VH-VL binders against q96il0. Designs and how they scored, part 403

Target 1, 167 residues: q96il0
Amino acid sequence: APERGAERRDTAPSGVSRFCPPRKSCHDWIGPPDKYSNLRPVHFYIPENESPLEQKLRKLRQETQEWNQQFWANQNLTFSKEKEEFIHSRLKTKGLGLRTESGQKATLNAEEMADFYKEFLSKNFQKHMYYNRDWYKRNFAITFFMGKVALERIWNKLKQKQKKRSN
Key: E = the ipSAE of ESMFold2; O = the ipSAE of OpenDDE; V2 = 0.75 times the mean of E and O plus 0.25 times the DockQ between their complexes.

## First folded at step 19 (VH-VL)

Design D1 (framework fv_ebrasodebart; at its last look DockQ between E and O 0.26; V2 from the best seeds 0.00; counts 0 for: pae O 5.4 > 2)
Fold by OpenDDE, look of step 19:
Structure D1 (fold): chain C 167 residues (1-167), chain A 119 residues (1-119), chain B 108 residues (1-108)
Amino acid sequence: as target 1 above (167 residues)
Amino acid sequence: QIQLVQSGAEVKKPGASVKVSCKASGYTFSNYYISWVRQAPGQGLEWMGWISASSGDTNYAQKLQGRVTMTTDTSTSTAYMELRSLRSDDTAVYYCARDVSYGEEFDYWGQGTLVTVSS
Amino acid sequence: QAVLTQPPSVSVSPGQTASITCSGDKLGSKYAYWYQQKPGQSPVLVMYQDTRRPSGIPERFSASNSGNTATLTISGTQAMDEADYYCQTWDDSTGYEVFGGGTKLTVL
């Protein structure tokens, strides 16, 4: 029996809320925030008579959304890790335990946390710069295709009006 | 199934250029980066650079600046790595890898391409 | 540039626990990734984000990160686990990927 190669499911972090929009939705649906990225996923409507250009736009929007979800999910995890390490290191330097006498996680004050945020932003500046560049490029492409789809729709409406006048 | 399939082995003379291809399948090519990693015989892994499959933005290892060019073709889901001014110390197996979330993890690898630089 | 240091070799008897360390100044604040490479094969991701295991990787593989040291642990080491292991991290200042020098695991 040929060993069925374990389909390495692209386990995107399994936490993309499988929000299934109602089957009869004639519009885009916004899901709840993803647990990792905190971004709300959009379920794109697929028209019955979707043009090739409309399909291309939809796919581009979907791909961009997935890209954003992956980036922010990872960024949030990185942030959480670094934040925890910062807190632990700072508490240790202060001679404080990780937990208060009441068993709660020890926290730092707002001023100390401000230093963390500045450092985090500085350390991740290059990554954010690349993200922003990619974001602008993707959105520019989406906007461009939106314009093309709009023009196509106008043209199709004009052709239909001409046919109705000729009959 | 996700796969990265690289071009075949190359033999080049010093001073020549080599261009290795990496064809991706089984995933949305534009959502990921491609990193290139090389390994000289009996040596460790050396990161060469990455390319954004969507934007074409690149970042090359400092050691290879000016000699390496990475490109992508989204229509064919193919990444290319060109290395110029080849030296004997460029003899290595070259790998492409799918790079997740701006170059943090390489979850899928090509089979590798041996490039031999000999006089 | 960030540097990751690994021991060049680790030896373990079958059934014993192997531990491979990776040391680097940024490992306290950055994730570590681990790759297994068998002779004549491509590297395979075995651990990501310090402690996470990809699908298809055996449960005997685990990893931890403490301070500036990441550790790959293989419990109940098998002959098939004999390979080179590489740690990897990200340098945010340069956008570079950084590999350790690799560790040859021998199962005696």
Scores: ipSAE 0.019, ipTM 0.653, lowest interface PAE 5.4, mean pLDDT 86
Fold by ESMFold2, look of step 19:
Structure D1 (fold): chain C 167 residues (1-167), chain A 119 residues (1-119), chain B 108 residues (1-108)
Amino acid sequence: as target 1 above (167 residues)
Amino acid sequence: QIQLVQSGAEVKKPGASVKVSCKASGYTFSNYYISWVRQAPGQGLEWMGWISASSGDTNYAQKLQGRVTMTTDTSTSTAYMELRSLRSDDTAVYYCARDVSYGEEFDYWGQGTLVTVSS
Amino acid sequence: QAVLTQPPSVSVSPGQTASITCSGDKLGSKYAYWYQQKPGQSPVLVMYQDTRRPSGIPERFSASNSGNTATLTISGTQAMDEADYYCQTWDDSTGYEVFGGGTKLTVL
């Protein structure tokens, strides 16, 4: 997976899917689920005659996708690591091994796991609150620029219609 | 290669203002918060506040609420912190740090900017 | 608002294990973070989310967080580990970031 910059933490690599859209496509493409985030990335079409507003919208969408992919990749990794550590700690306290007789990883029942889920949700409540706020703000901004682009295209179409009539 | 490069040292008189810049490179600037942290000589770290590089939302430490303003310029990937009505106890090294969007950790730090407030 | 208390100093001999504590009300219900600051340098993140170590930080650094106390542990302490160490978390009611007062680690 492609890495952007050097990170000083044991986190999921930054970057989007390795999906490669067809050359010279006129449409955005949706790739397979990313290994870490489990989200399907969009690969954005860049038209030759992209207006400044269209470019701003595309960049905003690209940045928002990167942000969202990174958040869920990191959250999924953190959840998995903390879950495994919790299970190992509770099995050790009970004097049990980490593997079942069949060789599969030992687990805890739903009652035993409830403590983990409560702790994880509590520790991540503030992070999720900020993520939700930022998610809404980003999506409202994207919707606003989508409207501006639509209006720009209608206005340009009307101006071209008027020019053809005057010729 | 992620870098945060701050503006140079400044000497100010009490009652003046200072504006410190922090230029980011090597990552998508708009996807992270920038926190400002200061450290008086011989003292510990003091969090001042953060700014979202995408929305411009801020959160300022209560001690500084009326005296600090944080801004960003996404076209230059630069964050700014302005501290007004300076006092001698504002003498400190001022750091910017990349803050994960949720304000929890500071994974990359600028080199620091010494601000000296003296008569 | 949250307050994080650290001892002002800790001294260890080279090769011994150093432990730096950080105390706060129900700190184990939040994530704790640790920063190392050498003289004249910017802080460096050395542990995050209670127990996680960033890439490039030696394996001799470890940490825990339970109850009211987070602990940074440096095994096989070296002279290069001499620095100030800060813990950090947040205040649940305000969302403000909170640093401990710092601990000077001296390696004799």
Scores: ipSAE 0.575, ipTM 0.813, lowest interface PAE 1.8, mean pLDDT 86
ESMFold2 (binder alone), look of step 19: mean pLDDT 92; pTM 0.938

Design D2 (framework fv_ebrasodebart; at its last look DockQ between E and O 0.22; V2 from the best seeds 0.00; counts 0 for: placed apart)
Fold by OpenDDE, look of step 19:
Structure D2 (fold): chain C 167 residues (1-167), chain A 119 residues (1-119), chain B 108 residues (1-108)
Amino acid sequence: as target 1 above (167 residues)
Amino acid sequence: QIQLVQSGAEVKKPGASVKVSCKASGYTFSNYYISWVRQAPGQGLEWMGWISAFSGDTNYAQKLQGRVTMTTDTSTSTAYMELRSLRSDDTAVYYCARDVSSGEEFDYWGQGTLVTVSS
Amino acid sequence: QAVLTQPPSVSVSPGQTASITCSGDKLGSKYAYWYQQKPGQSPVLVMYQDTRRPSGIPERFSASNSGNTATLTISGTQAMDEADYYCQTWDDSTGYEVFGGGTKLTVL
C-alpha cells in the first residue's frame, strides 16, 4: 500500500514570500509584509555558539511571531468579509447598485465607514481582548528571557576576563 | 503528523467527576487553542469551551459554567477537561480539537472519549 | 446566541449533486466551517472560511455563502460521502462556537 505522504495540512497559505536573508548575516532580518497579515516577518539570526537559553528565547520569539501572523491573517480576512457585507447591505438600503456607472465598485462615505469600524470593533471585542492578553503575556515572557540572556552573556564575559587574568 | 490522542473511556456515577486528557503532537502546542466538543448518543455536536494553550485563558459554554475546568500542560503538550457533578445527560463522546485562532476551524480532532454516567 | 439551522436529512443518488444548507443570522458576515462525521468516527474538517478546502479533501466538495445561508455542495456524490455534516461558526458577543444541528446525508 503506497505510503500516502502526510501532506502537511499546516501550510498556512504558502504565499509567505520566503524572504531568504543572506547566509552570512549576523543580524535579524525583516521581510516584506505578509500578504494576509500585513505583518513583516523577522528572520531570526542563529549564532554558531547559541546557548540553550538563547535558543529558548529565539524559539519563543519565533513561535510568537507565527502566532501573531496567523491571528492577523485570519482577522484581516474576517474584516474584509464583514466590510464587504456592510457595504453591500448599505448600498442596497440606499437603492444603489454595487457598481457605479463607470463600472467601479461603489463605496460608502467616510461617516458610514466609521460606523462600520465601530461596529466591527464592538463585535470583535472579546476576540481582541483575548488576543491582547496573550500578546502581553508572550511579550512579557520574551522580555524576561531577554533579561536572562543578557545576564548570562555578562557572566560569561566576566568568567573569560578572570581566566585571562589568571593565565 | 499532527495528532490528538485522548484518554480511554470512563464510567462514572452521578455526582462524580471525570477528567479527560488530550495529548497533542506534531505542531507548536502553545500557538493554538484546544476546544472541547461533546456528542451525546444519536445527537449533534455541542461545543463545551476552549482554552489557550499558551495563556491558559478559557471560555466555557454557559450551560457548563461552574462544572467544567479546562487546563493545559505545555511541557507535555497535553490538554485536560474536567467535568464535575456528572449527570446522566452528560453521557457522551467527548472530543478535543485543535482550534485555530480562538473560535475558527477545528482542523484536527482527537479520537473521542466515551464517558458514561450511570447509576 | 447565534443559531445555525440545518435540514435533518438529505438524500441523493450516486453521481448526483448533494446540497446541504446552513442558515443563521449574520452568517453572511462570518465564516462558515463544515465538518463530516462518519459513524463511530471523529468529525473531519471538510471546508473552512466558507469556500476553502483543506488538503486531502476531494475537489467534489465545495461550499458557498450567500446572505445568511451557507451551502455545502458535493458534486458526483459517492457512497463514501454518506455521513453526518455539521456547519459551524462563532458568536462575536460571547466567543462561543456554534454548531448546526447536523444533516444526515444518505446516498441511495
Scores: ipSAE 0.511, ipTM 0.822, lowest interface PAE 1.0, mean pLDDT 89
Fold by ESMFold2, look of step 19:
Structure D2 (fold): chain C 167 residues (1-167), chain A 119 residues (1-119), chain B 108 residues (1-108)
Amino acid sequence: as target 1 above (167 residues)
Amino acid sequence: QIQLVQSGAEVKKPGASVKVSCKASGYTFSNYYISWVRQAPGQGLEWMGWISAFSGDTNYAQKLQGRVTMTTDTSTSTAYMELRSLRSDDTAVYYCARDVSSGEEFDYWGQGTLVTVSS
Amino acid sequence: QAVLTQPPSVSVSPGQTASITCSGDKLGSKYAYWYQQKPGQSPVLVMYQDTRRPSGIPERFSASNSGNTATLTISGTQAMDEADYYCQTWDDSTGYEVFGGGTKLTVL
């Protein structure tokens, strides 16, 4: 009995996306929008000769993507659930059903819905403030490490040119 | 799978300090805050403060300002809480908790660390 | 400074509905959270963001938050539900987290 070679797909353990980039790709991949966060995940390329600095940058970008997807998945779900609960509650106080006589979901007018939006923003104000502050700090850190990696790559390219001329 | 494991019980004299550790596993440590909450014997829960595992930013309860320091070590996924100038009324079980939504929700808790302050 | 007031104790017969209140100024303009603590154990989150239940918490647990009062409701109360229950929110002016004083639920 001949032995078959094994292929192992690369997937994130988070379960957010089933996208599986080609194993031989030398580039990052952008997958389809996640169902929950509505953000497009990046599947990061891991080069065979990744430097410690490059590894630190990739881990920082991976962790930041996970953090960002988690935040918006939670906020989108919370917003949707609370919106529906608000509409149902206001329809109940009006003595109306959840559907019109035509069978469509009953809704509230724009002025009535403004109460929901104001309430949601107020309840989530502090959370969004810390999210924005943390997002800024993460982007600063990522930009800083991108600069360091760029300088490292330039230096290695010059070192390779020097090595060639020494023959 | 997500777990917070704290250091063991301690007995201290008044005026000493204590440093409690909280080792996290099963999640990306740098993506969450850690809150510290204490509970004196027979009493309720008292929030002490939080720390961001990414930035090291902290927010301490007013009554503990100047006596508490919270730190993290991302390489070991460990949070630390140090309480200085201990008094007998600092006798409590000290909990760490994973802090979801930047100080709003404590979804996973450590097992607690009893700190007893007595002469 | 925000203060959350809970009754010190609530007693209920097995199978009946228990209600634990948590009162605070304009509490309904913020999210309320609920924790269960059994003797000798760490707290466990049982309700979050007013009405939502974490996975693994029985559906007999429910909660609401309106005006100045959040309420944790346990239907079909069982002996295993006997515990201390804490509500929690935050103080808008300081950002400090605030716990209620706790309610001891006794199942007779």
Scores: ipSAE 0.747, ipTM 0.888, lowest interface PAE 0.7, mean pLDDT 86
ESMFold2 (binder alone), look of step 19: mean pLDDT 92; pTM 0.941

Design D3 (framework fv_ebrasodebart; at its last look DockQ between E and O 0.10; V2 from the best seeds 0.00; counts 0 for: pae E 10.9 > 2, placed apart)
Fold by ESMFold2, look of step 19:
Structure D3 (fold): chain C 167 residues (1-167), chain A 119 residues (1-119), chain B 108 residues (1-108)
Amino acid sequence: as target 1 above (167 residues)
Amino acid sequence: QIQLVQSGAEVKKPGASVKVSCKASGYTFSNYYISWVRQAPGQGLEWMGWISASSGDTNYAQKLQGRVTMTTDTSTSTAYMELRSLRSDDTAVYYCARDVSSGEEFDYWGQGTLVTVSS
Amino acid sequence: QAVLTQPPSVSVSPGQTASITCSGDKLGSKSAYWYQQKPGQSPVLVMYQDTRRPSGIPERFSASNSGNTATLTISGTQAMDEADYYCQTWDDSTGYEVFGGGTKLTVL
């Protein structure tokens, strides 16, 4: 019957997702969402004969992903903590318990929560504006280098085609 | 280990310029801002400005506009602050600090560079 | 521009609780940060985002930010806590970082 013996084993308890890309991957690979940032990481392929331009593009993409993951991991923690603190403070002010009669966490309605969202936006407004600006600037740079790599690859194909015709 | 190591102490005459370096290690340099903060003898901390290591964008304190230039070299993970037209009241310890996000925190600081403007 | 005001000094006996205030316009709608500086040393971040403590900072350090006043609280103060303490925030209109004038904590 099912459930006898070691038919199922718990995986190690952790906040990290277990991701195993193919050993001989020849493409970039998208993994499961990171626990802290809630973003799916890209696992970048490094070819044996990577050109200097291709390496610069890959490094820029890797650095941008790390920056983005770190920003959203921090913002998600801040949002979660401040939301819970706001709810607890407002429930205390109203003389209400932290749990409903059914035992579930008490919450505030949408009108009551609107004050939290306004306060959170105010506290983080400048940070998010600089994040957005840096995000666009990084993506412009990535797009520019993608174009340069694409032109390099077209040129190499034309040189290879010319060589074969002369042979 | 995250570390910011600054260039050594300097003695300058009024009207000269100084350029202080700040070499970062132990983290992805291009993902953070660098703020420069100075402290005159016996005085508090004074923010001078920041630079984004990724874009090169800067924001300088109004009092220093036109006299300060901040740059980075991502290939060496080094930030630079140049202060021109030095005056005696520019005598201070100059710190670089890692700025996690503008207005967040300065979580790692360099050891400081004493700049003395004598006259 | 935003201005942060701190008392110039605070004295406490060892084991007592020290409170250092930092007052500024709209500080409760922003985040407050705290730095410790010992003589001849670089500043060290001791509290960030109003109430958070970096790894390696003792639990006796705590902070709050409400009603245009941020407060750094050190419970069970020790001689090693004797230092200058600076609060910091930003100016929304300029993006400038703003420090308070500093508070000298003396443990006697």
Scores: ipSAE 0.005, ipTM 0.588, lowest interface PAE 10.9, mean pLDDT 81
Fold by OpenDDE, look of step 19:
Structure D3 (fold): chain C 167 residues (1-167), chain A 119 residues (1-119), chain B 108 residues (1-108)
Amino acid sequence: as target 1 above (167 residues)
Amino acid sequence: QIQLVQSGAEVKKPGASVKVSCKASGYTFSNYYISWVRQAPGQGLEWMGWISASSGDTNYAQKLQGRVTMTTDTSTSTAYMELRSLRSDDTAVYYCARDVSSGEEFDYWGQGTLVTVSS
Amino acid sequence: QAVLTQPPSVSVSPGQTASITCSGDKLGSKSAYWYQQKPGQSPVLVMYQDTRRPSGIPERFSASNSGNTATLTISGTQAMDEADYYCQTWDDSTGYEVFGGGTKLTVL
């Protein structure tokens, strides 16, 4: 008996929330915010008679969502790590412990934190620039395919009306 | 299924150039970056650079500046890496990898292309 | 340039827990990624963003990051886990990707 090769479903690392929409939903569903990216994932509806154009649009939207989730998850992690490092470094420089006498986590003042934010933004400027560029490109592509799908749907409706008139 | 299929093994002389191809399938090629990583025999992974499949923007490792050129063809979903002025120490398996966001994560890899530089 | 340091080899008995460390100054501020490479094969992403596991990677794989050290942990190590493991991060100043030197995991 030929061992059925386990189809390695190359599912992209779907950081997609395990939110399962209701099976009978005819609409896109928005999940709760992802714990890493803080972005709400969208579960895209798959029509029974999905056209090739509709499928392409759906895939583009899915890929864009995954890309966006990964970007922001990583960005948030990086931000948190750098922020913690900054705080620790500054506290150490001040000769302060990581905890106050009351046992609370020691914090920096708003002015000191402003320096962190400025530095963080400066360091990540290029990354953000690339992200923004890619975001626009992806969304323009999606919009373009949305238009194509809309036209296809109109055309299909017109053809159906013509067939009904000829019978 | 997402796949990266690379060109076959190459044997080159010192001073020659090699161009390795990487054909992508199963995803929207223009939505990702392609990174190139090489591995000399018995050695670790060495990042060479990345290219944006959509914009053609590149970032090359400093060690390879001036000798490496990465390109993409969106019509064929193919990435290319050209390495010039080949040396014996350029003998390695060269990998293309899909890069999700400007070099952070390599989630899919090509099968590798052995480039041998010999006199 | 950022440097990631890994032990050249780690040995573990079947069923035991393997730990592979990756140390580097950038790991305090950047995420770590881990790749598995078996002989004659391409690398495979096994962990991303310090602690996240890709789909299809067994649950026995986990990772952590503390200070400037990332750790890949393989619980209940199996013979099939014998491979080279590489950590990776990036340098914001250059945009370069940085790999560790790799760790050969041997399952005894």
Scores: ipSAE 0.450, ipTM 0.812, lowest interface PAE 1.5, mean pLDDT 89
ESMFold2 (binder alone), look of step 19: mean pLDDT 92; pTM 0.938

Design D4 (framework fv_ebronucimab; at its last look DockQ between E and O 0.01; V2 from the best seeds 0.00; counts 0 for: pae E 4.1 > 2, placed apart)
Fold by OpenDDE, look of step 19:
Structure D4 (fold): chain C 167 residues (1-167), chain A 120 residues (1-120), chain B 111 residues (1-111)
Amino acid sequence: as target 1 above (167 residues)
Amino acid sequence: EVQLVESGGGLVQPGRSLRLSCAASGFTFSSYGMNWVRQAPGKGLEWVSYISSSGGSTEYADSVQGRFTISRDNGKNSLYLQMNSLRAEDTALYFCAKDYESGSWSFDYWGQGTMVTVSS
Amino acid sequence: QSELTQPRSVSGSPGQSVTISCTGTSSNIEAGYDVHWYQQHPGKAPKLLISDNSNRPSGVPDRFSGSKSGNTASLTISGLQAEDEADYYCQSYDSSLDAYVFGTGTDVTVL
């Protein structure tokens, strides 16, 4: 059985923007856009008395964020590579150099680039469909857990009020 | 026959300036981009700078950015490299190199080089 | 500066074929930028051997050939001759540096 050479998926280095929010923040922080994904990372606040349900919600949000960052980082890298290859190949086919006489990078016109975008979208259509499906599933789960956490907080508040009335 | 002849190299102290020249002949100088490439003793090739055929566009390697200035005089078929704030790491044989074709990113003709030595 | 990676040395007997690899990154060869090859004899200026991955300039013998696949370019010297003993450099463009980049160089020895 010929060993299928493992395509080393050049995983974009998970350069998680080391945005460190202030330690005393009681709120979620939004970082600058990541250089690869162009998505703004969220630093989730960790309460001192985090319930198990709140912890589950936080972890699910964090995992979803990481998944989303990785997807777009890889997608953007692929897009950039294929775009550059397309431009170079088209310029060569036209007998044009990669630089203009003025020394600027040669570019294609909008019509030629439209062909690239159509082809790229067509090629990646299934990938995007799966992404969207998984995105909705993850967000549905997050929303569901948000509801549970909200109910838990209400219940805890009611119990505290009852204890204060009994003393 | 295409000829490129570099000059202006020599021994200089760190922090000093030097100006290199390249005299071109045997081709329409104003039609081609020109480059400087250097080679430290016993080392590989390092691209230094590019200037477009008209002189309207210039590019530099990070190692020389802000210190070196490439220029050309198409009327004199001459290429120049003004080197300021020279460092020991700038010690190299400096070649002028012609772009292969208009818009090409390769170099078909090279001079014999001029040696720049930066030493205290 | 990010250099293209070449083997330090390659050797062969007269009449044999040798191949020099040039490995790049996502910002140069893999991004689709062309690779060029130069020959440099000791104490001489570099000479262009291959332009645009596989194009031979006039005066370059047909025993020299270039190819590119993925992130790697290759120079093949067929029918190795004593005069082919030299240093060989690949060259490309790196978009992350916005600069031309050379390979580390390969010393070819004819045994």
Scores: ipSAE 0.044, ipTM 0.661, lowest interface PAE 3.8, mean pLDDT 88
Fold by ESMFold2, look of step 19:
Structure D4 (fold): chain C 167 residues (1-167), chain A 120 residues (1-120), chain B 111 residues (1-111)
Amino acid sequence: as target 1 above (167 residues)
Amino acid sequence: EVQLVESGGGLVQPGRSLRLSCAASGFTFSSYGMNWVRQAPGKGLEWVSYISSSGGSTEYADSVQGRFTISRDNGKNSLYLQMNSLRAEDTALYFCAKDYESGSWSFDYWGQGTMVTVSS
Amino acid sequence: QSELTQPRSVSGSPGQSVTISCTGTSSNIEAGYDVHWYQQHPGKAPKLLISDNSNRPSGVPDRFSGSKSGNTASLTISGLQAEDEADYYCQSYDSSLDAYVFGTGTDVTVL
């Protein structure tokens, strides 16, 4: 990581990212956790001689990361919003204020909160079922292309050795 | 049953704007990348634009770069193409097309298209 | 602006085999990008026939086959039938354009 503090010197086809890895990097870089999704974004290295298979794998990983970040950012927001609404509703039915005498937010005990968790999971069951299915499909595809890229790299090493021997 | 229905085509003057829509049903829309492909009358197919399943990545043909904007609303199962600064050569039937499988750069379901005509 | 080159037309009698070629450049097919094939009947949307050079999606008859060698991909229709009369397009990816590219199209006529 020899250079810090400058904007990226070239413009990639993808949009500008807050995270900018070192100029001389030859590896993928993992950024800090995203504030909303709590997932760490990956900045993918683009080799100078990227093959069609390598490009397809990289795009699959990039698109899967985007999809996963978006899903969990939305779910985290929904969870927080509905949790607050549940607490406020239950406090109102008990005739309690939204704040304690010290001004801090009032809350519910663990067993009362268990009702919220059960309701939230039940309400979102179908959404999470489809997410899990799509997650498996994407990860199986990524694994498949990782295998194909690995075989391509082995074949290229053997082809290079054959060329040297035939000279 | 997978169904893609395009709308929003019409007759417009050069330099004007038009917004195309594609309503999707019969599959999990948010799981697939989507494309616009066009076909000028009596001509072949031309890829126009791509958007990833989340909407985070887009690509455009050089002929439309900077003038067209692809977008999607996964909550409404809808794909859009905002077409600005239209030219006569943009006259075509515009198809909405779904990516086949993860990692495939092919299109397995197409709508019937919406016609865009750009003329004075 | 890049297009993959296909013959303008190909014809055959029922039961014959016909082959449609798709020739690319060093930035698409020759670079190793896969080729896909579509069938389009008049007034209809295209239909995916072959993906990834030789894979037949579900519902595509086995008389359609695809192959790729070097800078050329081929679609072969064995046992030609009247319903095969349509336009056929190949498609690939071009790394110099960062774009999907289609072939010029081939009109298949069943005599």
Scores: ipSAE 0.326, ipTM 0.722, lowest interface PAE 4.1, mean pLDDT 84
ESMFold2 (binder alone), look of step 19: mean pLDDT 92; pTM 0.932

